# VHH binders against Protein CSN12 homolog (csn12): the designs that were tried, part 35

Target 1, 185 residues: Protein CSN12 homolog (csn12), of Schizosaccharomyces pombe (o13873r232to416)
Amino acid sequence: VIFHYYLGIVAFLNQNYKNASAELEIAFSLCHKGYNRNLELILSYWIPTRILVNHQLPTKNLLSKFPNLASVYIPLTRALKSGNLGEFGKCLQKNETLLAKTKIYLTLEGTRDLCIRNLFRKTWIICGKSTRLPVSVFQIALQVAGTDLPKLHVEAILANMISKGYMRGYISRNFETVVLSAKDP
Below, E stands for the ipSAE of ESMFold2; O stands for the ipSAE of OpenDDE; V2 stands for 0.75 times the mean of E and O plus 0.25 times the DockQ between their complexes.

## First folded at step 19 (VHH; framework vhh_surovatamig_d1)

Design Q1 (from Z6 with Y32H A33Y; at its last look DockQ between E and O 0.86; V2 from the best seeds 0.79)
Fold by ESMFold2, look of step 19:
Structure Q1 (fold): chain B 185 residues (1-185), chain A 123 residues (1-123)
Amino acid sequence: as target 1 above (185 residues)
Amino acid sequence: EVQLVESGGGLVQPGGSLRLSCAASGFTFSDHYMSWVRQAPGKGLEWVATIKQDGSEKDYVDSVKGRFTISRDNAKKSLYLQMNSLRAEDTAVYYCAKDLNRYFEWLYPEDYRGQGTLVTVSS
């Protein structure tokens, strides 16, 4: 267990998250399931890597066994699923000291784009799955979620989402409009 | 491009049996543990079973233990679920899943699941 756990942490600290995920999975599988403190230590690094690499969230059943992890990840997973950037930020701020000391904070901050993707997808659905939406619609969605940004900054966020493949389409700057693919937006 | 195609679903009476299949392509099948997940109408996704890369270890949700058997054929890049003693509660769309276990769930299910195969258990 301890060999793979430390290999996983070294990979994690070097931002090699694929190798970190593989080593931490082995460590978890080898760890006796009655040893909750050891399991919690493994999960503290394995959960962030699975969110970032695999876009997978810990289940409530898993978290129910680990109160310290649950205090972080129950609200965080709720925020990620709902696209609630305000609650996402509050969760990270509330746990800032612990997450910074264990070098996990930056990794979880990197999952912010996953939250934004869900916010924008819910916005698209609420707008009737239109293939053309003004940038202002997404600006309003961000404002409702607690982030007040000018349209130019919102356009940059939209461009980033398209660049990462989280949205399929393009931005028409002359019309301040996002044009989405009818298939797989 | 990872592709997972499920088949073998259908209508069956309680107590009956079905065998589900999943054909995999676009990745090295033998390098990845595989799972079945299911979604009953109007419900969330539920993890059902996981099988290790070499088939040596199998894990099941409690409600199907003793009734379902997960298996794989790495040469054929295929995953299977033998479902015996079926109950109405087993009615769901069944999906195969790459690298998903009992401890985690998809954030973006539509990115990772196929169309699935419908199993209906009804008298």
Scores: ipSAE 0.710, ipTM 0.850, lowest interface PAE 0.6, mean pLDDT 88
Fold by OpenDDE, look of step 19:
Structure Q1 (fold): chain B 185 residues (1-185), chain A 123 residues (1-123)
Amino acid sequence: as target 1 above (185 residues)
Amino acid sequence: EVQLVESGGGLVQPGGSLRLSCAASGFTFSDHYMSWVRQAPGKGLEWVATIKQDGSEKDYVDSVKGRFTISRDNAKKSLYLQMNSLRAEDTAVYYCAKDLNRYFEWLYPEDYRGQGTLVTVSS
């Protein structure tokens, strides 16, 4: 268990998250289920890895067994699922000292785009799943979420989402609109 | 593009059996954990079973242990779920899932599952 744990941590710190996940999964599987402290240590690195790389969230059942982890990841998962950037930011700020100490903060900060993805999806749904939406609609969504940005910056965010494959479509800059795929936008 | 196509669902009486299949494409099947999840009417997604890449490890939700068997054929890029002693509470749409286990759930479920196959257990 210890061997795989340390390999996982080294991989994590080197941002080799695929290897980190594999080693930490082994460590978790081999760890005695009554050894809660060790299990929690493994999960501390495994959970952010899974969120960032696999876009997977810890289950409530898992978190129910680890109150310290639950205090961090229940609000975080809620924020990610709902696209609530305000709650996302508050969660990271609240736990900054603890998470920074273990280098986990940077990993979780990297999941902000996942939150934005769901915010934009929610926006798209609210707008009737239209294939053509003004950039201003997304700007308003961000404003409501607590982020006031100029339209040009919003376009950059949208472009990033499309580039990452989180949105399927293109930006029509002349018309200041986002054209989304009719299938799997 | 990742594609998962489930089949084998249908109507069966309590105590009956069904075998579900999933045909996978668009990724290296043998490199991934594979799972079954299900969604009963009016309920959320529930994890059912997971199988390791080489089939050496299997995990099940408690309610199906001893009744369901997950298996895979990497050569055929296929995942299977043998369901025996079926109960009314097993009624659900069953989905094939990639890279999942009992401890985690999808942030974006629609990205990682197929259309599913309906299993109805009724007298």
Scores: ipSAE 0.818, ipTM 0.928, lowest interface PAE 0.4, mean pLDDT 94
ESMFold2 (binder alone), look of step 19: mean pLDDT 83; pTM 0.854

Design Q2 (from Z6 with Y32H; at its last look DockQ between E and O 0.84; V2 from the best seeds 0.78)
Fold by OpenDDE, look of step 19:
Parts: structure tokens; sequence; C-alpha cells
Structure Q2 (fold): chain B 185 residues (1-185), chain A 123 residues (1-123)
């Protein structure tokens, strides 16, 4: 267990998240179920890895067994699912000291785009799933979420989302409009 | 592109049996753990079973233990779920899932679900 745990951590710190996930999964499977402290340590690195790389969240059932993890990841998962950037930021800020010590903070900060994805998806749905939406609509969405940005910056965010494959479409800069795929935007 | 196509669903009476199949493509099947998940009418997604890449380990939700068997054929890039002693509460749309286990759930389930296959258990 210890061997795989340390391999997982080293991989995690080197941002080799694929290897980290594999080693940590093995460590978790081999760890005695009665050793909650050790299990929690493994999960501390495994959970952020899964969120960032696999876009997977810890289940409520899992978190119910680990109150310290639950205090962090219940609000975080809620924020991610709902696209609530305000809650996302508050969650990270509240736990900054603890998470920074283990370098997990940086990993979780990297999941902000996942939160933005759901915010924009929610926006799209509210707007009737239109294939053409003004950039200003997304700007307003961000403002409501607590992030006030110039339209040009919002375009950059949208471009990044499209580049990452989190949104399917393109930006018509001349018309300040996002054109989304009709089939799986 | 990752594709998962489920089949084998149908209408059965309580106590009956069904065998579900999943045909996978677009990725190296043998490199990934595979799972079944299900969604009953009016309920959320529920994890059912997971099988390791090489088939050496299997995991099940408690409610199906002893009744369901997950298996895979890596040569055929296929995943299976043998369902015996079916109950009304097993009624659901069943989905094949890549890289999932009992401890995690999809952040974006809509991105990873195929058409699924409907299993209806009714007298």
Amino acid sequence: as target 1 above (185 residues)
Amino acid sequence: EVQLVESGGGLVQPGGSLRLSCAASGFTFSDHAMSWVRQAPGKGLEWVATIKQDGSEKDYVDSVKGRFTISRDNAKKSLYLQMNSLRAEDTAVYYCAKDLNRYFEWLYPEDYRGQGTLVTVSS
C-alpha cells in the first residue's frame, strides 16, 4: 500500500495524473478498510486527480465515510455541477491553507474551466438551446456568477472552452456571436 | 470517437433472466475498466458493476450481488451483464461506461451516455 501511495504522490506532483490515478487506485484497493486515516490520505490525491482528468466526482456515499473530505468536496462538487463560480471560489479560498500544503490547491484550481462549462451550458439551456447566442449573454452569465469581465475577455474564455472541446462551435467575432453545434454543443 | 452501443434489453417477468451486451469502439478497450450503470424511471444514475481491464476483479452494488455477473471479451471489445433473478426494482435503462467505478460519478453524464438499453421487469 505504502509503495503505491508514494508512487501515486510522486506522479501527482509531477502532474502525471494518469499514472497517479492508477497507483492511487491500487493503493486504495489494497488499504485495509479500517484504516480511515490512510484511506483519507490516498483519497486526498485521488479525488482531485479524477475531477481534473476524468471529469468524475466523488460519490456522496464515499464522502459520507470521510468527514474532512466531505467538508471540502461536497461544496466543491455542488459548485461544479451547478456552474456556480462564486461557490467554487469560496470553497477553494476557505480551504486554501490546507490544500496548498499538499499542492492539491493548484490541481483543484485547474478545474475552474469545468465549472465554467456548466455555467455556459446552463446559460445555453436557459436561452432555449439556441445555436446562435450573443457573447453578451455569456458575459451576463459570468457577471451573475460574480465575475465581471469585458466582452473581449469573455470571448477569450469562450475561445478557450471551444479549444478544449468543452463547447462545440465557433465565435463569429464580427457579429459578437457564438455559433454552437446543433448536434452536441 | 468513443462509441458504446448497448443491447439485449427487453421485457421480462420477475425471476427471469437477460443478458446485456455493449460493443465498444474508438479506444483501446483492454486498457480500461468497464462498468454498467442504470437509471430507473424518475431516479438518478446508479452504478451497478465494474470489471477490471483484464477481468481479474469484479465489483457490484449490493442489491445485485449474487444475481448479476459482469464479464468482458477484450478480443471482441465487448462488455456483458448477465442478469438473473430479475426484480421489479431492476427496471431501468442500462448504460455501458468507460473508466468508472463505485467511488466516482460523471460530472457530465450526458457526454458519456449512449442510447442505453431498456430493461423492464414486470408481471
Scores: ipSAE 0.853, ipTM 0.929, lowest interface PAE 0.4, mean pLDDT 94
Fold by ESMFold2, look of step 20:
Structure Q2 (fold): chain B 185 residues (1-185), chain A 123 residues (1-123)
Amino acid sequence: as target 1 above (185 residues)
Amino acid sequence: EVQLVESGGGLVQPGGSLRLSCAASGFTFSDHAMSWVRQAPGKGLEWVATIKQDGSEKDYVDSVKGRFTISRDNAKKSLYLQMNSLRAEDTAVYYCAKDLNRYFEWLYPEDYRGQGTLVTVSS
């Protein structure tokens, strides 16, 4: 257990999240399921890596066994699922000291793009799944979620989402419009 | 491109059996733990079973223990679920899943699930 746990943490700190996930999974599988403190320590690094690498969230059943993790991850998973950037930011701010001290903060900050993806998907659904949406529609969605940004910045976020494959389409700069693929937006 | 194709579902009477298959491609199958998840009509996704990379360890949700057996054939890149003593509550669309287990759920189910295979347990 201890060997794989430390290998997982070293990989995590080097931002080698695939190796971190593999080692932490082994550590978790070898740990006796009645040793909650040891399990909590493994999960404190394994959960962030699963979110970032696999786009997977801890279940409520898992979190019910670990109150300290639940206090962080119940609100965080809720924010991620709903695309609520305001609540995402509040959750990180509330837990900032602990997450920074354990060096998990930046990893969880990196999951912000997953929250944005869900915000933009909800926006697309609300707009009737249109294949053409003005950039201003996404600007308003961000504004409602607590982030007031100029259209140029919103275009950069949209470009990033397209580049990462979270959205399929392109930006028409002449009309400030996002054109989405009809097949897999 | 990761692809998972489920098959083997159908209509069966209570107490009957079915064997589900999942054909995997686009990744090194033997390097990944594999799972079955299911979605009953009008309900959310439920984790059913997980099998370790080498097939040595298997884990099941309590409601199917003793009735379902997960297995894999790494040479054929295939995952299986043998379902015995089927009950009405087992009626669901069944999906196979890469790298999922009882402790985690998909943030983006539509990106990771295949079409699934429908199992209907009814008279």
Scores: ipSAE 0.741, ipTM 0.871, lowest interface PAE 0.6, mean pLDDT 88
ESMFold2, look of step 19: ipSAE 0.721; ipTM 0.869
ESMFold2 (binder alone), look of step 19: mean pLDDT 82; pTM 0.832
ESMFold2 (binder alone), look of step 20: mean pLDDT 82; pTM 0.838
OpenDDE, look of step 20: ipSAE 0.782; ipTM 0.918

Design Q3 (from Z6 with N101G; at its last look DockQ between E and O 0.47; V2 from the best seeds 0.54)
Fold by OpenDDE, look of step 19:
Structure Q3 (fold): chain B 185 residues (1-185), chain A 123 residues (1-123)
Amino acid sequence: as target 1 above (185 residues)
Amino acid sequence: EVQLVESGGGLVQPGGSLRLSCAASGFTFSDYAMSWVRQAPGKGLEWVATIKQDGSEKDYVDSVKGRFTISRDNAKKSLYLQMNSLRAEDTAVYYCAKDLGRYFEWLYPEDYRGQGTLVTVSS
């Protein structure tokens, strides 16, 4: 168990998250039930890895067994699911000291785009799932979420989302609109 | 393309039984653990049950333990949920989903679930 744990951590610190996930999963599976401290240590690295790489969140059942993890990841998962950038930011700030010590903060910060994805999806749904939406609509969404950005920056964010495959479509800059796929945008 | 088609939902009285089915296509069914999730009116998605690829392991949310049974037929690429002793609080749209585990759930449910089937438990 300890061997895989350390391999996982080394991989994590080297930002080799695929290897980290594999080693930490093994460590978790081999760890005896009831050794909650050890399990928590494993999960502290495994959970952020899975969020970032696999887009998977810890279940309530899992978190219920680990109050310290729950205090961090319950609000974080809520923020990610709802696309609440304000809550996302507050969660990271609140836990900055703790998460920075373990280098987990940087990993979780990297999940911001996942939050943005859900914010934009929510926006799309609210707008009747239109295949053509003004960039300003997404700008307003970000503003409501607590982020006030010029339209040009919003376009950059949208472009990034499309590039990452989190949104399917393209930006019509001449018309300042986002054209989304009719199927599975 | 991954397709999950749920069926078997309907109106039942409290204490009644219902069997849900899910027909899967577009992926190697036997390679994935499968799950049922549900969404009650006004509530978020809730995990209900998961079954391992080979059916050797099953897990349930506490509220349905002893009442619900998840099963699968890999040859038929089908997932099932036998629901007994149904309660009003079981009223929800039920979805078949892949790649859910006991410890982790998907961030984007829409990528992993079908259209759903409505189960209404009412007297």
Scores: ipSAE 0.462, ipTM 0.826, lowest interface PAE 0.5, mean pLDDT 91
Fold by ESMFold2, look of step 19:
Structure Q3 (fold): chain B 185 residues (1-185), chain A 123 residues (1-123)
Amino acid sequence: as target 1 above (185 residues)
Amino acid sequence: EVQLVESGGGLVQPGGSLRLSCAASGFTFSDYAMSWVRQAPGKGLEWVATIKQDGSEKDYVDSVKGRFTISRDNAKKSLYLQMNSLRAEDTAVYYCAKDLGRYFEWLYPEDYRGQGTLVTVSS
């Protein structure tokens, strides 16, 4: 357990999240289930890694066993699922001091793109699943979610979503319009 | 590109048996724990069983213990679920899943699940 836990932390601190996830899984599987303090320590690094690398969230049943983790991850998972960037930011802000000591804050900040993906999908559905949407529609969605950004920054976020395959299409900069694939946007 | 193709579902009477299969491609199958999850009509996804990379450790949701057996063949890149003593509440679409255990759920289920295979247990 201890060996894989430390290997997982070293990988985590070096931002080798795939290796961190693998080592922390081994540590968790080897840890006796009666050692709740040790389980919590492993989970404190494993949960953020699973969200970032695997796009997987801790279940409610798991979190109910670990109140300190639940106070962070119940609101965070709710925000991620709903695309609520405002609540995402509040959750990180409230826990910033504690999470920064372990570098977990930066890892969770990296999951922001996952929240944005759900925000933009929600926006697309509300707009009738159109294949052409002005960049201003996504700018308004971000603004309503508490993030007021210039259109150029919004275009960069949209380009990032497209490059990651979260949206299929391209940006027409001359018309400030996102053109989505008709088949699998 | 990860691809998981489920098969073996069908209509069966209570008390009957089915064997589900999952053909895997696009990743090193033996490197990952594999799971079955299911979705009953109108309900959310439920984790059913997980098998470790080498097949040495298996875990099941309580409602299926003693009735279902998960297994894998790493040479054939295949995952199996033997379902015995089937009940009406086992009616669901069954999906195989890479690297998903009892403690986690998909953030984007529509991106990670395949078509699944329908199991209907009906008198």
Scores: ipSAE 0.659, ipTM 0.818, lowest interface PAE 0.6, mean pLDDT 86
ESMFold2 (binder alone), look of step 19: mean pLDDT 81; pTM 0.828

Design Q4 (from Z6 with D99E; at its last look DockQ between E and O 0.89; V2 from the best seeds 0.77)
Fold by ESMFold2, look of step 19:
Structure Q4 (fold): chain B 185 residues (1-185), chain A 123 residues (1-123)
Amino acid sequence: as target 1 above (185 residues)
Amino acid sequence: EVQLVESGGGLVQPGGSLRLSCAASGFTFSDYAMSWVRQAPGKGLEWVATIKQDGSEKDYVDSVKGRFTISRDNAKKSLYLQMNSLRAEDTAVYYCAKELNRYFEWLYPEDYRGQGTLVTVSS
């Protein structure tokens, strides 16, 4: 258990999340299920790697066994699923000191783009799944989620999401329009 | 890109058997644990079984233990689910999944879920 846990932590700190996930999974599977403190330590790094890399969330059944993890991840997973950027930010701010001490904060901050993706997907569905949407539609979606940004900043967010593959399409800057792939954007 | 294609579903009576297959492409199949998940009509996704990379360890949800057997053939890049003693509650669309296990659920099921294969258990 201890050997794979430390290998997982080293990989995590080097941002080698594929190896971190693999080692932490082995550590978790080898750990006796009655050793809740050790299981919690493994999960504290395994959960962020699964969210960031695999886009997988811990189940409520898993979290029910670990109150300290549940206090962070139940509200965080709810925010991620719903695209609620305001609640996402509140969850990270509430837990900032603990997450910074364990070097997890920035990893979870990196999952903000997953929350934005769900916000933008809900916006796309509400707009009738159009393949062409003005940038202002996404600006309004961010505004109602608590983030008031100029169109140029919104364009940068959209470009980042396209670059990361979270949206499939391109930005028509001259027309201030996002053109989305007809295939599942 | 990663592709997972399920097949082998159909209509069977209670007590019957089916063998599901999943053909994998676009990734190094032997590097990853593989799972079956299912979705009954009107319900959420339920994890069914997981098999480790080398086939050495298998894990099942309690409701299918002793009735279902997960297996894999890394040379053929294929995952299988042998389903025996089928019951009405096993009716679902079955999906194969890369790296999903009993402790986690998909944030974006539409990105990871293929067409699936329908299993209907009805008299």
Scores: ipSAE 0.691, ipTM 0.837, lowest interface PAE 0.6, mean pLDDT 87
Fold by OpenDDE, look of step 19:
Structure Q4 (fold): chain B 185 residues (1-185), chain A 123 residues (1-123)
Amino acid sequence: as target 1 above (185 residues)
Amino acid sequence: EVQLVESGGGLVQPGGSLRLSCAASGFTFSDYAMSWVRQAPGKGLEWVATIKQDGSEKDYVDSVKGRFTISRDNAKKSLYLQMNSLRAEDTAVYYCAKELNRYFEWLYPEDYRGQGTLVTVSS
């Protein structure tokens, strides 16, 4: 268990998250069920890895066994699922000291785009799943979520989301409109 | 593009059996653990079973243990679920899922599962 845990941590710190996930999964599987502290240590690195790389969230059932992890990841998962950037930010700020010490903070900060994805998806749905939406609609969504940005910055965010494959479409800059795929936006 | 196509669903009586299949494409099938999940009417997604890449380890939700068997054929890029002693509560749309286990759930479930196959258990 210790060997795989160590390899997992080293991989994590080197941002080799694929290997980190594999080693930490093995460590978790081999760890005795009664060793809650050890299990929690493994999960502390495994969970952020899975969120960032695999877009997977810890289940409520898992978190119910680890109160310290639950205090962090219940609000975080809620924020990610709902696209609530305000709650996302508050969660990270509240736990900054603890998470920074283990370098996990940076990993979780990297999941912000996942939260934005769901915010924009929610926006798209509210707007009737239109294939053409003004950039201003997404700007308003961000404002409501607590982030006030100029339209140009919003375009940059949208472009980034498209580049990462979190949104399928393109930005018509001349018309200040996002054109989304009809089949799979 | 990742594609997962489920088949084998249908109507069966309680106590009956079904075998579900999933055809995978668009990724190296043998590199990933595979899972079955299901969604009953009016309920959320529920994890059912997971099988490791090489088939050496299998995991099941408690309610299906002893009744369901997950298996895979890496050469055929196929995942299977043998369902025996079916119960009414097994009624659901069953989905094939890539790289899932009992401890995690998808943030974007639609991106990582197929269209599903309906299993109806009724007298």
Scores: ipSAE 0.778, ipTM 0.911, lowest interface PAE 0.4, mean pLDDT 94
ESMFold2 (binder alone), look of step 19: mean pLDDT 80; pTM 0.820

Design Q5 (from Z6 with S35T; at its last look DockQ between E and O 0.85; V2 from the best seeds 0.78)
Fold by ESMFold2, look of step 19:
Structure Q5 (fold): chain B 185 residues (1-185), chain A 123 residues (1-123)
Amino acid sequence: as target 1 above (185 residues)
Amino acid sequence: EVQLVESGGGLVQPGGSLRLSCAASGFTFSDYAMTWVRQAPGKGLEWVATIKQDGSEKDYVDSVKGRFTISRDNAKKSLYLQMNSLRAEDTAVYYCAKDLNRYFEWLYPEDYRGQGTLVTVSS
């Protein structure tokens, strides 16, 4: 257990998240299930790596066994699933000191883009899965989620989503429109 | 590209049996734990069973324990679920999943699940 746990943490701190996830999974599987403190320590790094790398969230059943993790991840998973950037930010702010001390804060901040992706996906579905949507539609979605931004900033966010592969398409700036790939949006 | 294709579903009477298959491609199958999840009509996704990379450890949700058997053939890149003593509550679309287990769920289910295979258990 200890060997794989430390290998996982070293990989995590070096941002080798795929290796971190693999080592932490081994550590978790080897850890005696009565050792809740040790399990919690492993999960404190394993959960953020699975969110970031695998786009997987801890289940409520898992979190029910670990109240300290539940206090962080129940609201965070709710925010990620719903695309609620306001609640995402509140969750990180509430837990900032602890997450920063353990070097987890920035990793979880990196999952903000997954929250935005889900917000934009919900927006796309509500609009009938159109392949062409005005930038203003996404601006309104962000505003409803608690983030009031000018269209230029919204375009930058959309460009970042496309650059990261969370959306497939391009921005037509002449018409302030997002054009999504019909085959693989 | 990762592809997972489920098959073997159908209509069956209570107490009957079915064997589900999942054909995998686009990744090194033997490197990953594999999982079956299911979605009953109008319900969320439920984890059913997980099998370790080498087949050495198998884990099941309590409601199917003793009735379902997960297995894999790494040479054929295939995952299986033998379902015996089927009940009406087992009616669902069944999906196979790469690198998922009982502790985690998909953030983006539509991006990771395949077409699924429908199992209907009805008198």
Scores: ipSAE 0.716, ipTM 0.854, lowest interface PAE 0.6, mean pLDDT 88
Fold by OpenDDE, look of step 19:
Structure Q5 (fold): chain B 185 residues (1-185), chain A 123 residues (1-123)
Amino acid sequence: as target 1 above (185 residues)
Amino acid sequence: EVQLVESGGGLVQPGGSLRLSCAASGFTFSDYAMTWVRQAPGKGLEWVATIKQDGSEKDYVDSVKGRFTISRDNAKKSLYLQMNSLRAEDTAVYYCAKDLNRYFEWLYPEDYRGQGTLVTVSS
């Protein structure tokens, strides 16, 4: 268990998240179920890895066994699922000291785009699933979420989302409009 | 592109049996643990079973233990779920999923599952 845990941590710190996940999964599977402290240590690195790389969230059942992890990841998962950037930020700020010490903070900060994805998806749905939406609509969504940005900055965010494959479409800069795929936006 | 196509669903009476299949393509099947999940009417997604890459380890949700068997054929890039002694509460759309286990759930479930196959257990 210790061997795989160590390899997992080293991989995590080197941002080799694929290997980190594999080693930490093995460590978790081999760890005696009665050793809650060790299990929690493994999960502390495994969970952020899964969120960032695999877009997977810890289940409520898992978190119910680890109150310290639950205090962090219940609000975080809620924020991610709902696209609530405000709650996302509050969660990270509240736990900054603890998470920074283990370098986990940076990993979780990297999941912000996942939250934005759901915010924009929610926006799209509210707007009737239109294939053409003004950039201003997404700007308003971000403002409501607590982030006030110029339109050009919002375009950059949208471009990034498209580049990452989180949104399927393109930005018509001349018309300040996002054109989304009709089949799979 | 990753594709997962489920089949084998249908209407059965309580106590009956069904065998579900999942045909996988677009990725190296043997490199990934495979999972069955299900969604009952009005409920959320529920993890059912996971099988390791080489089939050496299997994991089940408690409610299906002893009744369901997950298996795979890496040569055929296929995943199976043998369901025996079916109950009304097993009624659900069943989905095949890649690289998922009992401890995690998809943030974007629509991106990582197939179309599903409906299993209805009713008298």
Scores: ipSAE 0.803, ipTM 0.927, lowest interface PAE 0.4, mean pLDDT 94
ESMFold2 (binder alone), look of step 19: mean pLDDT 81; pTM 0.833

